# Miniprotein binders against q6w4x9r395to579: the designs that were tried, part 17

Target 1, 185 residues: q6w4x9r395to579
Amino acid sequence: GHCSLEGGSFVTTFDARPYRFHGTCTYILLQSPQLPEDGALMAVYDKSGVSHSETSLVAVVYLSRQDKIVISQDEVVTNNGEAKWLPYKTRNITVFRQTSTHLQMATSFGLELVVQLRPIFQAYVTVGPQFRGQTRGLCGNFNGDTTDDFTTSMGIAEGTASLFVDSWRAGNCPAALERETDPCS
Key: E = the ipSAE of ESMFold2; O = the ipSAE of OpenDDE; V2 = 0.75 times the mean of E and O plus 0.25 times the DockQ between their complexes.

## First folded at step 3 (miniprotein)

Design F17 (at its last look DockQ between E and O 0.01; V2 from the best seeds 0.00; counts 0 for: pae E 16.0 > 1.5, placed apart)
Fold by ESMFold2, look of step 6:
Structure F17 (fold): chain B 185 residues (1-185), chain A 91 residues (1-91)
Amino acid sequence: as target 1 above (185 residues)
Amino acid sequence: GSEELFERAKELIDRAIEAARRGDFEEAKRLLDEAFKLIEEAARRGLDERLIYALRLAAWLVRIGIEAGNPLLIYEAKILLWEVYREVKKR
């Protein structure tokens, strides 16, 4: 299955459903029981222009109880906060420079991430067949049916990308029209 | 019960955020390690899986924010904890 984060705000799910959103938050891109140690793939979006509708991907994060790998648009890869020269390898994960403009994270558990660094920061997620019907997040549920790809974190199918995406944010982040929250001082 | 462990874990993460804001990263990391222990116990005692995942994510966001020098991630953790707390108090 293939999921892509392209341009500043476009997503194509594992079931090939395209959508666009705008937001400045960390979102759950992929969660699955197939990811070891409560693993999740996260996407970080930030403002890229003068309006809230101008947002873009700035980092991809793989988080589990063992690994805390950050790949950022400044082309720095960290694991557990330590910057790493590539290629970098753990027991289950290898991160390496695929080309002059692309990095790859390959894993032993069926997840592959390819990150385009230039000309714009984009990400491409590939999962093996064991993930069929067992994914959640912005990349959809990988069940071969695009009508329920907008399933929220509560398990509710939504008709709009905005409600779906908001349900997968890591916290209460501002929507495109609002950026303030109560706990911000 | 498990909700007591939730409150203690949230308090530890909030304290870690405060320590990180003042530059005490050693204390922040120590508090996060303790928070992870409480989150695991809360999971074993049946706290809602969504709340457990949110607590883990908040703690990891603070850790990664410190390690990457990215205060936005620490800010996102604070927002997440506030929303998790509101969900618990929605009675």
Scores: ipSAE 0.000, ipTM 0.158, lowest interface PAE 16.0, mean pLDDT 76
Fold by OpenDDE base, look of step 6:
Order: sequence, then C-alpha cells, then structure tokens
Structure F17 (fold): chain B 185 residues (1-185), chain A 91 residues (1-91)
Amino acid sequence: as target 1 above (185 residues)
Amino acid sequence: GSEELFERAKELIDRAIEAARRGDFEEAKRLLDEAFKLIEEAARRGLDERLIYALRLAAWLVRIGIEAGNPLLIYEAKILLWEVYREVKKR
C-alpha cells in the first residue's frame, strides 16, 4: 500500500483515493496492530500563508511507546525531543538521507517513509501486505475499496473529507476545511 | 461503445498524471493528446455531456499543470477523475 501527502494539502490513500483538506493540526496517518509498541504515524500541518487554504505539511512524526521521531521541513530529525545526526538508528528504525532532497525512514516491521524536503515538503508512506485491512487514519484502511476510506476514528463512514480528517486529529485544533484549491495561489 | 471510450480516456489521463509525476512531460502530453481524441469520439457517440466535460476538464488541468509548472492542477485533476468515476460506477 502506498499513501502520499503532496502539494501541501493533497492526500492519496492506500486504496488510491485522492482528496484534499486544509487543516493546521497533527493528524493520525496510520495506526495498525502491525506497528510495534503501539506505533502510529502522524502528520503535522501548519499555515503556510494568510489564507485558510494556505496550509502545508511541516513535519512527519512516528510515535510509539519508546520513540517520538520527528522529521521536520527544516531537515531536523529528533527523537524524544533530542536532535539526532543521520544516519540515526534505533532498535528497529533507521532514518537516513536517501538523496540530497529526500530522507527515508526504514523499519524492520514493514513500514517505509520517504520524505521529500524540497521544493515542497511531501511524504510517501509504504506498508507491506501484512497491513492489508488493518490500517486506520488519513491513509485509509487498505482494503482495496476506495468508497470506505473516509471511515472515522469511531468507525463511521463520512461523505466529506473535512469530517473524516477531523476525526483523526491528535490534538485540540481548529476544524479542517474542504475547499477548492486556488490554482493561482 | 461510449462507456468503453470513457474508460479508455480515463485510463490515458491517469497514465498522463503518473507520467507527469515522474517528470516525463513529453509522455504525459502524448497520452493527453490521445485522451482528447477519445473524449471527442465519445462525445460523438453520445456519452453523457457531464462526463465529457469532466474528462475534458481533467485532461486540460493536467496539460495546464504541466505547462505552468503547477502540480496543484494535476492533483485537482486526479480528484476530479476519481469523483467522476465513482459517479459512473454508481449507476
């Protein structure tokens, strides 16, 4: 399964459903029992301009009982708040520079993350086949059906991206908006 | 039939999007040109005008996105195509 966060406000789920949203919160991208130590992948969005539609991905976070690995747009990698030099390796996670513009987080449990640093901060999540039907979050449920990807954290199918996305907030933040992107912005 | 042409046109646009994502703009443009031909043929064969407009718009968004260097338009096209496809399949 491949999930992408692109263009600042666009998401493509594991089941290849594309959608957009504008929010300024931390959202759960991926939860799964296949992730060890109660692991979860999260995305941090913030304002990138003055308009409500000017939002962008600013960091990706992998959170578990043992680690809080943050990859930020300024190329700073931290674990539990402490800056780390690359390549950085834990027991089952390695963060390293893939190219001049890309960082990668490789794991021993079937999760891969590629982060494009520039010109736009973007993220690409890959999970192994063992994750099929066992994922939750903004990346969807990886069951081959795009129509049920907007399932909330409470198990309710939503018709709009805004309500779906809001259900996966990791904190108390303003509600996400579903607006048409201004092609001239 | 017109439905087959719809599917083929959509597939070409999808492939064009993927080509563009890889930076292969020449291939993307080629695919879009072929898509436009199929769209017009579908129109002639009586495909629903709403679907024709959607396909045409999506193809144009990809083309303009490439030419303007604006990937946001390509992403919008991707969403549009998915929405249209979903609508068609619900029938």
Scores: ipSAE 0.416, ipTM 0.748, lowest interface PAE 1.0, mean pLDDT 92
Fold by ESMFold2-Fast, scan of step 3:
Structure F17 (fold): chain B 185 residues (1-185), chain A 91 residues (1-91)
Amino acid sequence: as target 1 above (185 residues)
Amino acid sequence: GSEELFERAKELIDRAIEAARRGDFEEAKRLLDEAFKLIEEAARRGLDERLIYALRLAAWLVRIGIEAGNPLLIYEAKILLWEVYREVKKR
């Protein structure tokens, strides 16, 4: 399955359901029992510098019991708060420059992440068939049925994106508008 | 036909590693540039994504190893190519 985060605020789920939202928070993109050590993929959104009413993707985070890998639009890669030179390897994860404008995070557990750094920061998530029906988050449940792709963190299928998106906030986000989001701080 | 593209890309990266080991960084970079072009062609022609990703990683490890003066990254690339090649041959 493919899930994409494009154009600053557009998402297409693993079951190919497109939607748009405007948020300034860290959101859970993907949780699954197929991810080792309670792993989760998250996306950080903040206000766009071009339009005050629009928000855009500013970082992607992979969090597990061992690792907090952050890939930011500033082309900085950190793990557990420490900046890393590319290529960066752990036992199960490699982050490297795929092209002059793309970084890739490859894993041994069936998750692949590609981020476009320029001209617009965008992310593309690929999961293997073992993830089918076993995903939760903004990327949907990957069960082949788009009608329940807006399943909230409480397990309720919504008809619209707004309640769905808000249910997947990873933090309380009380005042994200007043300062730049720094997931490594 | 795509396995043939894998073999050709692997050969270019292996030759780049050998050039780098003897200090011929200009030749190594030329071979890596050819490898990257061939890898993109292989991707367009449907070579397994896992193999494409492994080839890209290996080529980038060699390039970064040369630029940073770190021979351990070049050896890591060589080990990665051996592991992937062994898996392909078992298939």
Scores: ipSAE 0.000, ipTM 0.080, lowest interface PAE 20.7, mean pLDDT 74
OpenDDE base, second read of step 4: ipSAE 0.382; ipTM 0.736
ESMFold2 (binder alone), look of step 6: mean pLDDT 81; pTM 0.801

Design F18
Fold by ESMFold2-Fast, scan of step 3:
Structure F18 (fold): chain B 185 residues (1-185), chain A 91 residues (1-91)
Amino acid sequence: as target 1 above (185 residues)
Amino acid sequence: GSEELFERAKELIDRAIEAARRGDFEEAKRLLDEAFKLIEEAARRGLDERLIYALRLAAWLVRIGIEAGNPELIEFAKELLEYVYEIVKKR
């Protein structure tokens, strides 16, 4: 399965459901019992430029009991707060420069992350078939059915992206606001 | 000199990939250890930093693929080596 975070505020879930939201927080992108040591992938969103009405992806974080790997739009990679030279390897994770504009985090447990650094910071998540029906978070539940992709952290299927996104906040942040691109929806 | 070291390092990594594909992880690891040593020697002798980076990355991907049992990483390493070799050959 493939999940993407593109264009600052757009997300496409593992079941190919696209949505957009406004939020300035760290959000749980992917949780799964398939991730070792209580692992989770998280996405950090912040204000875009001087306009507080727009948000953009600024960092992706992989967190487990052993590691806190942060890949930021500033092209800095840290683990547990220490900057790392690439290629960087832990026991089950390797972070490396795939191209001049892309970093990749490859893992032994069926998760891969590709981060586009320029011209716009974007992330692409790939998971193996063992993750099917086993994922939670902004990337959806990967069950082959898009009608329940907005399942909140409490297990409730929501009709709006903003309530779904708010349920996956990893910190105490303002609630996400659903963006209206056409007043007549 | 340094282009010869690039060719030798690529050969070691290719052989490590073949060993890994047939399940001979001990031989693959031995070849990777040789490759890493040769890559460091090539770096000291002034081989292009981009080539050193590519060789090092390919060797690490093979090692991680073995440790993790992930054949996709091994195949990515093979594709990277072939791409870099083609660039070097055309220069």
Scores: ipSAE 0.000, ipTM 0.116, lowest interface PAE 16.4, mean pLDDT 72

Design F19
Fold by ESMFold2-Fast, scan of step 3:
Structure F19 (fold): chain B 185 residues (1-185), chain A 91 residues (1-91)
Amino acid sequence: as target 1 above (185 residues)
Amino acid sequence: GSEELFERAKELIDRAIEAARRGDFEEAKRLLDEAFKLIEEAARRGLDEELILALRFAAILVRYGIRAGNPLLIYEAKILLWEVYREVKKR
């Protein structure tokens, strides 16, 4: 499956449901029993633009019991708070510069992340078939059914993005503003 | 061996890019699916991990470029494939 975070605040789930939101928080993109050591992929959003109503992706975080890898829009990569030179390799994860504008995080457990640094900070998440029906978070549940893609952290399927997004906040922050897009429009 | 699988995967991705540029998204998707299968086979046969990751990344960029209607992602995939090809030919 493929999930994308584009255009600042636009998300397309693993089941290809597009939606948009406005928020200034860290959100859980992906949790799965297939991720080792209670791993989770997260996205950090912050305000952008003159009107203060637009928000954009500013960092992507992979967090487990052993690692806190942060890839930020200022092109800094850290693990557990320490800056790392690329290529950076752990036992199961390698972060490297794929092109002058793109970083890649490759893993041994079926998760791949590509981050576009310029001209707009964006992220692309790929998971192997073992993740099918085994994912939770903003990227959806990867079960082939778009009607339950907005399943909250409490297991409730919502019809709109706002409660769904708010349920996946990984911090004490304001509620997200809804800006949902329909697949047919 | 694995090098011939690299050449074939690269060819499929190049053809997918050209199909997408022509607006033939069904053909582009079919070629990408075939490319992903060959990339997995090349990985099983021991092709250099760096090359496998580059091929996967290029294929992913084309797939997302098609889904998003973003020709810049497709163009970036073309540049990446050219850079990888140059690196392989230096070896």
Scores: ipSAE 0.000, ipTM 0.208, lowest interface PAE 17.1, mean pLDDT 74

Design F2 (at its last look DockQ between E and O 0.04; V2 from the best seeds 0.00; counts 0 for: pae O 10.7 > 1.5, placed apart)
Fold by ESMFold2, look of step 6:
Structure F2 (fold): chain B 185 residues (1-185), chain A 91 residues (1-91)
Amino acid sequence: as target 1 above (185 residues)
Amino acid sequence: GSELLFEIAKFLIDYAIRLAREGDFEEAKRLLDEAFKLIEEAARRGLDEKLIEALREAAKLVREGIEAGNPELIERAKELLERVYEEVKKR
């Protein structure tokens, strides 16, 4: 399964459902029992342009009871905020520079993350077949059915991306719908 | 639940401390704003009040250290976060 976070705040789910949202928050991108130690992948979005509502991806965070990894445009930061020289390696995770513009996080548990740092910060999530039907978050539920990929954190299938995205906020932040409708229009 | 939000908030404050030490004050303040959002959501989800207050104080110290140009406040924030993390590990 493949999930992408691309420029202009476009997302494509594991079931190939595309959507776009604008929000300034940290969102749950992927949760699954296949991730060890209660692992989760999160995406951080922030304002990116001169538009009132334009946002873009600025960081990806992997967090479990054992590992804490933030990948941003200019660095990788781990436990207690320490910057790491690449490659960074644990028993299950390796983060390395794939090219001058791309970093990769490879794992032993079937998650791979490729981050494009330049010219635009983008992320590409790949999960193995063992994750099928066992994911939740902005990347969808990976069950082969695009009609329920917008399943909220409460298990409700929504028809709009904004309601779905807002349910996966990992904090108290403005609703994405408010930003997409531009309150000044 | 609230424990994940605590971990992310602490991580963002630690990251902001590092940026502040490097002189990147605007990005550090942006991360503190995001961390504050997570601290308050963790509180609503029932995280221990002492942990919440410690996170709030750490974020406040970093912001004040940036605003006053006082690296001692930033170091106090780092020490406070280390103590909070040690307390969470005992649970």
Scores: ipSAE 0.047, ipTM 0.506, lowest interface PAE 4.5, mean pLDDT 79
Fold by OpenDDE base, second read of step 4:
Structure F2 (fold): chain B 185 residues (1-185), chain A 91 residues (1-91)
Amino acid sequence: as target 1 above (185 residues)
Amino acid sequence: GSELLFEIAKFLIDYAIRLAREGDFEEAKRLLDEAFKLIEEAARRGLDEKLIEALREAAKLVREGIEAGNPELIERAKELLERVYEEVKKR
């Protein structure tokens, strides 16, 4: 399964359902029992301009009981809040520079993350077949059915992206908006 | 939703416990602060009061353990969290 976060506010689920939203919060992208140590992949969005439609992905966070990895445009921060020189390696995770503009987080448990740093901060999530039907979050449920991708954290299928996205907020944040994306954002 | 916030808070506390055991008290405190925020937000969103109280207590115990230099309090917090996990599984 491939999930992408592109263009600042666009998401394509593992089931290849595209949608967009405008929010300034941290959201769960991927939660699964296949992730060890209660691991979860999260996306941090922030305002990139003055309007509510000017939002962008600013960081990707992998968090588990064993690891905390924050990938932002300028640095990789780990467990103790220190920026790390790459490559960074833990027991099951390796973060390294793939290209001049791309970082990769490789894992031993079937999760791969590629982050484009420039010119636009974008993320690409790949999960192995063992994750099929066992994923939750903004990347969907990876069951081959696009119609139920907007399943909330409470297991309710929503018809709109905004309510779906809001259900996966990690913190006290404003409600997500579903509107036209500013071409300049 | 509130359930997600609960889960996040729970693993943050677990992570804080791990860090505290490793002697990384500053980062543990930061995680606990985040956990407290999430717990309060979960409460506002209508999460079960018993679960909220359990998480609060666990987080407080970890903090107190760190501040007092008492690893027993941290272990107590871990035990409390384990009980919470078991309760959730039964639902």
Scores: ipSAE 0.016, ipTM 0.298, lowest interface PAE 7.1, mean pLDDT 87
Fold by ESMFold2-Fast, scan of step 3:
Structure F2 (fold): chain B 185 residues (1-185), chain A 91 residues (1-91)
Amino acid sequence: as target 1 above (185 residues)
Amino acid sequence: GSELLFEIAKFLIDYAIRLAREGDFEEAKRLLDEAFKLIEEAARRGLDEKLIEALREAAKLVREGIEAGNPELIERAKELLERVYEEVKKR
């Protein structure tokens, strides 16, 4: 199945249900028991453009018990807070530059992430058949039925995107670090 | 697999067309070189030969349009990409 995050506020689920999404937080994109070590894919959204209500994708995060891989719109890749040179390889994950415009995260467990860096930051998620009916998050439940693609974190099928999206907000939204550079208090 | 390489190659050619129209010929040619490499890799992985031939021709037309200073060739490449997109939508 394929899931896409395009134009900063447009999502298409694994069951091909399109919806518009606006928000400034970290959201759970994909959770599944098929992901090793309690793995999850997350999307970070923040304000963009000249409109006060406009939001866009600014980073994609893969989080597990071993790894916190962050791919940012500034073309920086970190794992557990440390910047990494590409290609970057772990036991089960490889992050590499596919072209000057695209980064790819390939895994041994049936998840693939492709990130478009230019001209706008976008993400594309591919999962293998073992994920069918076993996904949760903004990308939907991958069960072949679009009527329940807005299943919230509480297991309730919603008719609109807004309640669905809010339910997948991660507990911590990283606020910009307001570290004062002025040494005087 | 090959479908991903095809989608990225198509994107690179389209982006190269935009850059060429804006006069950024060096970056456009660089993206075309990357597109040609992906097209040949997709062909090796068994992508449909008709799609491979269309992408190869589109990329070639953009390069020739840049080198000859002929925007008509670039426009023909854009039309060919739009036909490729329509064919893929039906599959």
Scores: ipSAE 0.305, ipTM 0.722, lowest interface PAE 3.8, mean pLDDT 81
ESMFold2 (binder alone), look of step 6: mean pLDDT 82; pTM 0.796
OpenDDE base, look of step 6: ipSAE 0.006; ipTM 0.200

Design F20
Fold by ESMFold2-Fast, scan of step 3:
Structure F20 (fold): chain B 185 residues (1-185), chain A 91 residues (1-91)
Amino acid sequence: as target 1 above (185 residues)
Amino acid sequence: GSEELFERAKELIDRAIEAARRGDFEEAKRLLDEAFKLIEEAARRGLDEELILALRFAAILVRYGIRAGNPELIEFAKELLEYVYEIVKKR
């Protein structure tokens, strides 16, 4: 499965459902029992420089009981609050510069993350087949059915992206703006 | 041994990447199908789970890159595969 965070505030789920949202918080992108040490992938969104009502991806975070790896749009990589030189290696995770414009986090447990630094900060998440039907968060449930891709943290399928996104907030932040999430609008 | 299967799977994925770079998507898909079969055989023979996951992910990136028309994913797969190979070589 492939999930993408593109164009500042667009998300395409593992089941290929696109949506857009307007929120400025840390959101749970991916949780799964397949991730070791209660691992989770999170996305940080902040206001864009053009409009204070628009949002943009500014960092991706991998959090577990052992690690808090933050990859920011400023090309800074930290683990547990300490800046790291690349390539940065742990037992199961390596972060390295894949190209002049891309960083990659490779793992031993079937999760891979690629972040595009320039010209716009974007993220691409790939998970192995063992994650099928075993994911929750902004990237969806990876079950092959797009009708329940907006399943909230409470297990309820919603018709709007704003309620779905708000349910996956990981911090004390304002609720996402209630706007239509049509990619053409 | 299972390590020999790792080498063979890596070679198939490398060849799939080169086929995709040439625009030979049918050959690339065929090589990926062979790689997936070989990866499953390596898993059954007890190859390190970390290596199995890395090979599967590299193959998946190439497959998605072809389907999405995104050569960037194919390049990501190449660099991941080379990185994993260097780790294995140093074991």
Scores: ipSAE 0.000, ipTM 0.129, lowest interface PAE 16.1, mean pLDDT 72

Design F3
Fold by ESMFold2-Fast, scan of step 3:
Structure F3 (fold): chain B 185 residues (1-185), chain A 91 residues (1-91)
Amino acid sequence: as target 1 above (185 residues)
Amino acid sequence: GSEELFERAKELIDRAIEAARRGDFEEAKRLLDEAFKLIEEAARRGLDERLIYALRLAAWLVRIGIEAGNPELIERAKELLERVYEEVKKR
């Protein structure tokens, strides 16, 4: 399944449910028992460089018991706070430059991340079939049903994106804005 | 046996929360590592998937709360554990 973070503040879940939000925090993108060493993928959102009232993706973080890999919009890759030259390899993870504008994090455990660095910072998450029905976070639960994609960190299915994304905050930051930006709502 | 595993995992997470509240993040992380191992053992032995989900999520919220410096996540973890524990007692 595929989950995308595009256009600064748009998200499409693994079950293909699109939504938008505004927030300035670190959010849990993906948690799963299929991720080794208590791994999780997180997304950092901050104020847009264009407007103070808009927010955009500024970094993606993979955190496990051994690694804290940060890929940021300023094209710096760190692990546990130390800058790394690419290609960067651990036992199960390789981060490398896929194209002049894209980095890829490939793993041995069925998770793949592609980050577009320029002209707009964006992320694309791919997970193998072993993750079906076993994901939590902003990317949804990957169970083939979009009705419960907004399952909060407390296990409750919500009808709105703002309550959903707020429940997945992983930083001491303001709550997401009251209304999601959705032209169809 | 499985309810005892749930109770032991909850105890480890509760202890991790208290360590984090004291600012003892090394002890909190150590206790969380033990909790995750026990949760995987409980899952292997057939503990209810809902309980396994709740324990994993609570332990993970504490860990991220520590890493991100967010006490609100630690409080959400405590609330989740207490709610699930009350549900287990009622059943």
Scores: ipSAE 0.006, ipTM 0.287, lowest interface PAE 10.7, mean pLDDT 72

Design F4
Fold by OpenDDE base, second read of step 4:
Structure F4 (fold): chain B 185 residues (1-185), chain A 91 residues (1-91)
Amino acid sequence: as target 1 above (185 residues)
Amino acid sequence: GSEELFERAKELIDRAIEAARRGDFEEAKRLLDEAFKLIEEAARRGLDEELILALRFAAILVRYGIRAGNPELIERAKELLERVYEEVKKR
């Protein structure tokens, strides 16, 4: 499964369904029983301009019972709030600089994350086949069916992205706005 | 048209994957560079956004797979391309 967060407000699910939203919150990208220690991947969005439609990804967070790894647009990598030098390795996670502008988080449990730091902060998520049908969040459910990707945290399939995205908020924040995708994103 | 560009871009990425598998990273890089150009052109011509994103993602994965010495990313790119291609054919 391949999920991408691009262009500041564009998401492509594991099932390759693209959509766009505008929100300024932390959202759950990926939850799965395949992630150890109740792990979850999250995305932090913030305002990038003056209008409500000017939002962008500013950080990616992997949170588990053992780790809270934050990769932010300022290129600081932290675990449990402490800045870490790269390459940084835990028991089953390694974060390293891939290029001058890209970081990678590799894991032993089938999750890969590539983060582009500049000029646009973007993220690319890959999960192994063992995750098929066992994912939830903004990246969808990885079941090969795009029509049910907008399944809320409560298990309700939505027709539009707005309510779907809102259901995966990890904090108290304003409602997300849905916009049409741009093929040039 | 845009669909032709999709096919060409996909082919280039496929060839890049094969080159990478053979350890010919220079050729893979060349092919990917060309693929990115076609992808951007396809986007400008209105190719389906799902396809654009998939192609871009796949190409990126190959590039990063090479740079990071991670063949799994390359394999994931191949899987993505095949899946997307099959879905397009069903349309």
Scores: ipSAE 0.011, ipTM 0.228, lowest interface PAE 9.2, mean pLDDT 87
Fold by ESMFold2-Fast, scan of step 3:
Structure F4 (fold): chain B 185 residues (1-185), chain A 91 residues (1-91)
Amino acid sequence: as target 1 above (185 residues)
Amino acid sequence: GSEELFERAKELIDRAIEAARRGDFEEAKRLLDEAFKLIEEAARRGLDEELILALRFAAILVRYGIRAGNPELIERAKELLERVYEEVKKR
């Protein structure tokens, strides 16, 4: 399976359901029992600077009980708050500059991340077949059925992206700005 | 050896790119799936980790380029793959 965060505003789930992302928070992108040490992949979004209604990906975070790897649009890679020189290797994770504009994070547990740094910060998440039906978060549930891809953190399948996105906030942040662009609001 | 596995994986990715360019996305997907299996085998046989990372990166970008309809991702994958192949040829 593959999930993408592109064009500052767009997410495509593991079941290939596209939606536009709004909001300014850290969001859970992927949680799974297949990730070691209670691991989770997270995405950090902030305002674009052109319009308060637009948001952009500014960092991707891999968090477990042992590691907090942050890859930011500033082209800085940290683990547990310490800046790391690339290539950076742990027991199970390698972060590598593959081109002048791309970083790659490879793991031993079936997760791979490619980050485009320029001209637009974007991320591409690949998971192995062992993750099928065992993912949760903004990337969807990877069960082959797009009708339940908006499954919230409470296990409820929603028909709209806004409630889905807000349910996956990781921390105390304001709700997404979708209400201000709602034709009925 | 494992370098022959590198060349076979590169050939599969190249064929996937050509299939995608002519609009044969099912064949492109099949070839990429086969490439990922060869990359895993090459890793088990001790191919240089930097070469494994390059092959995985190229296959991933081709897959996303097809899905997103973004030929620039496919072109970047092709450029990297050719550069790495040149390095392997010189070794």
Scores: ipSAE 0.105, ipTM 0.585, lowest interface PAE 5.8, mean pLDDT 78

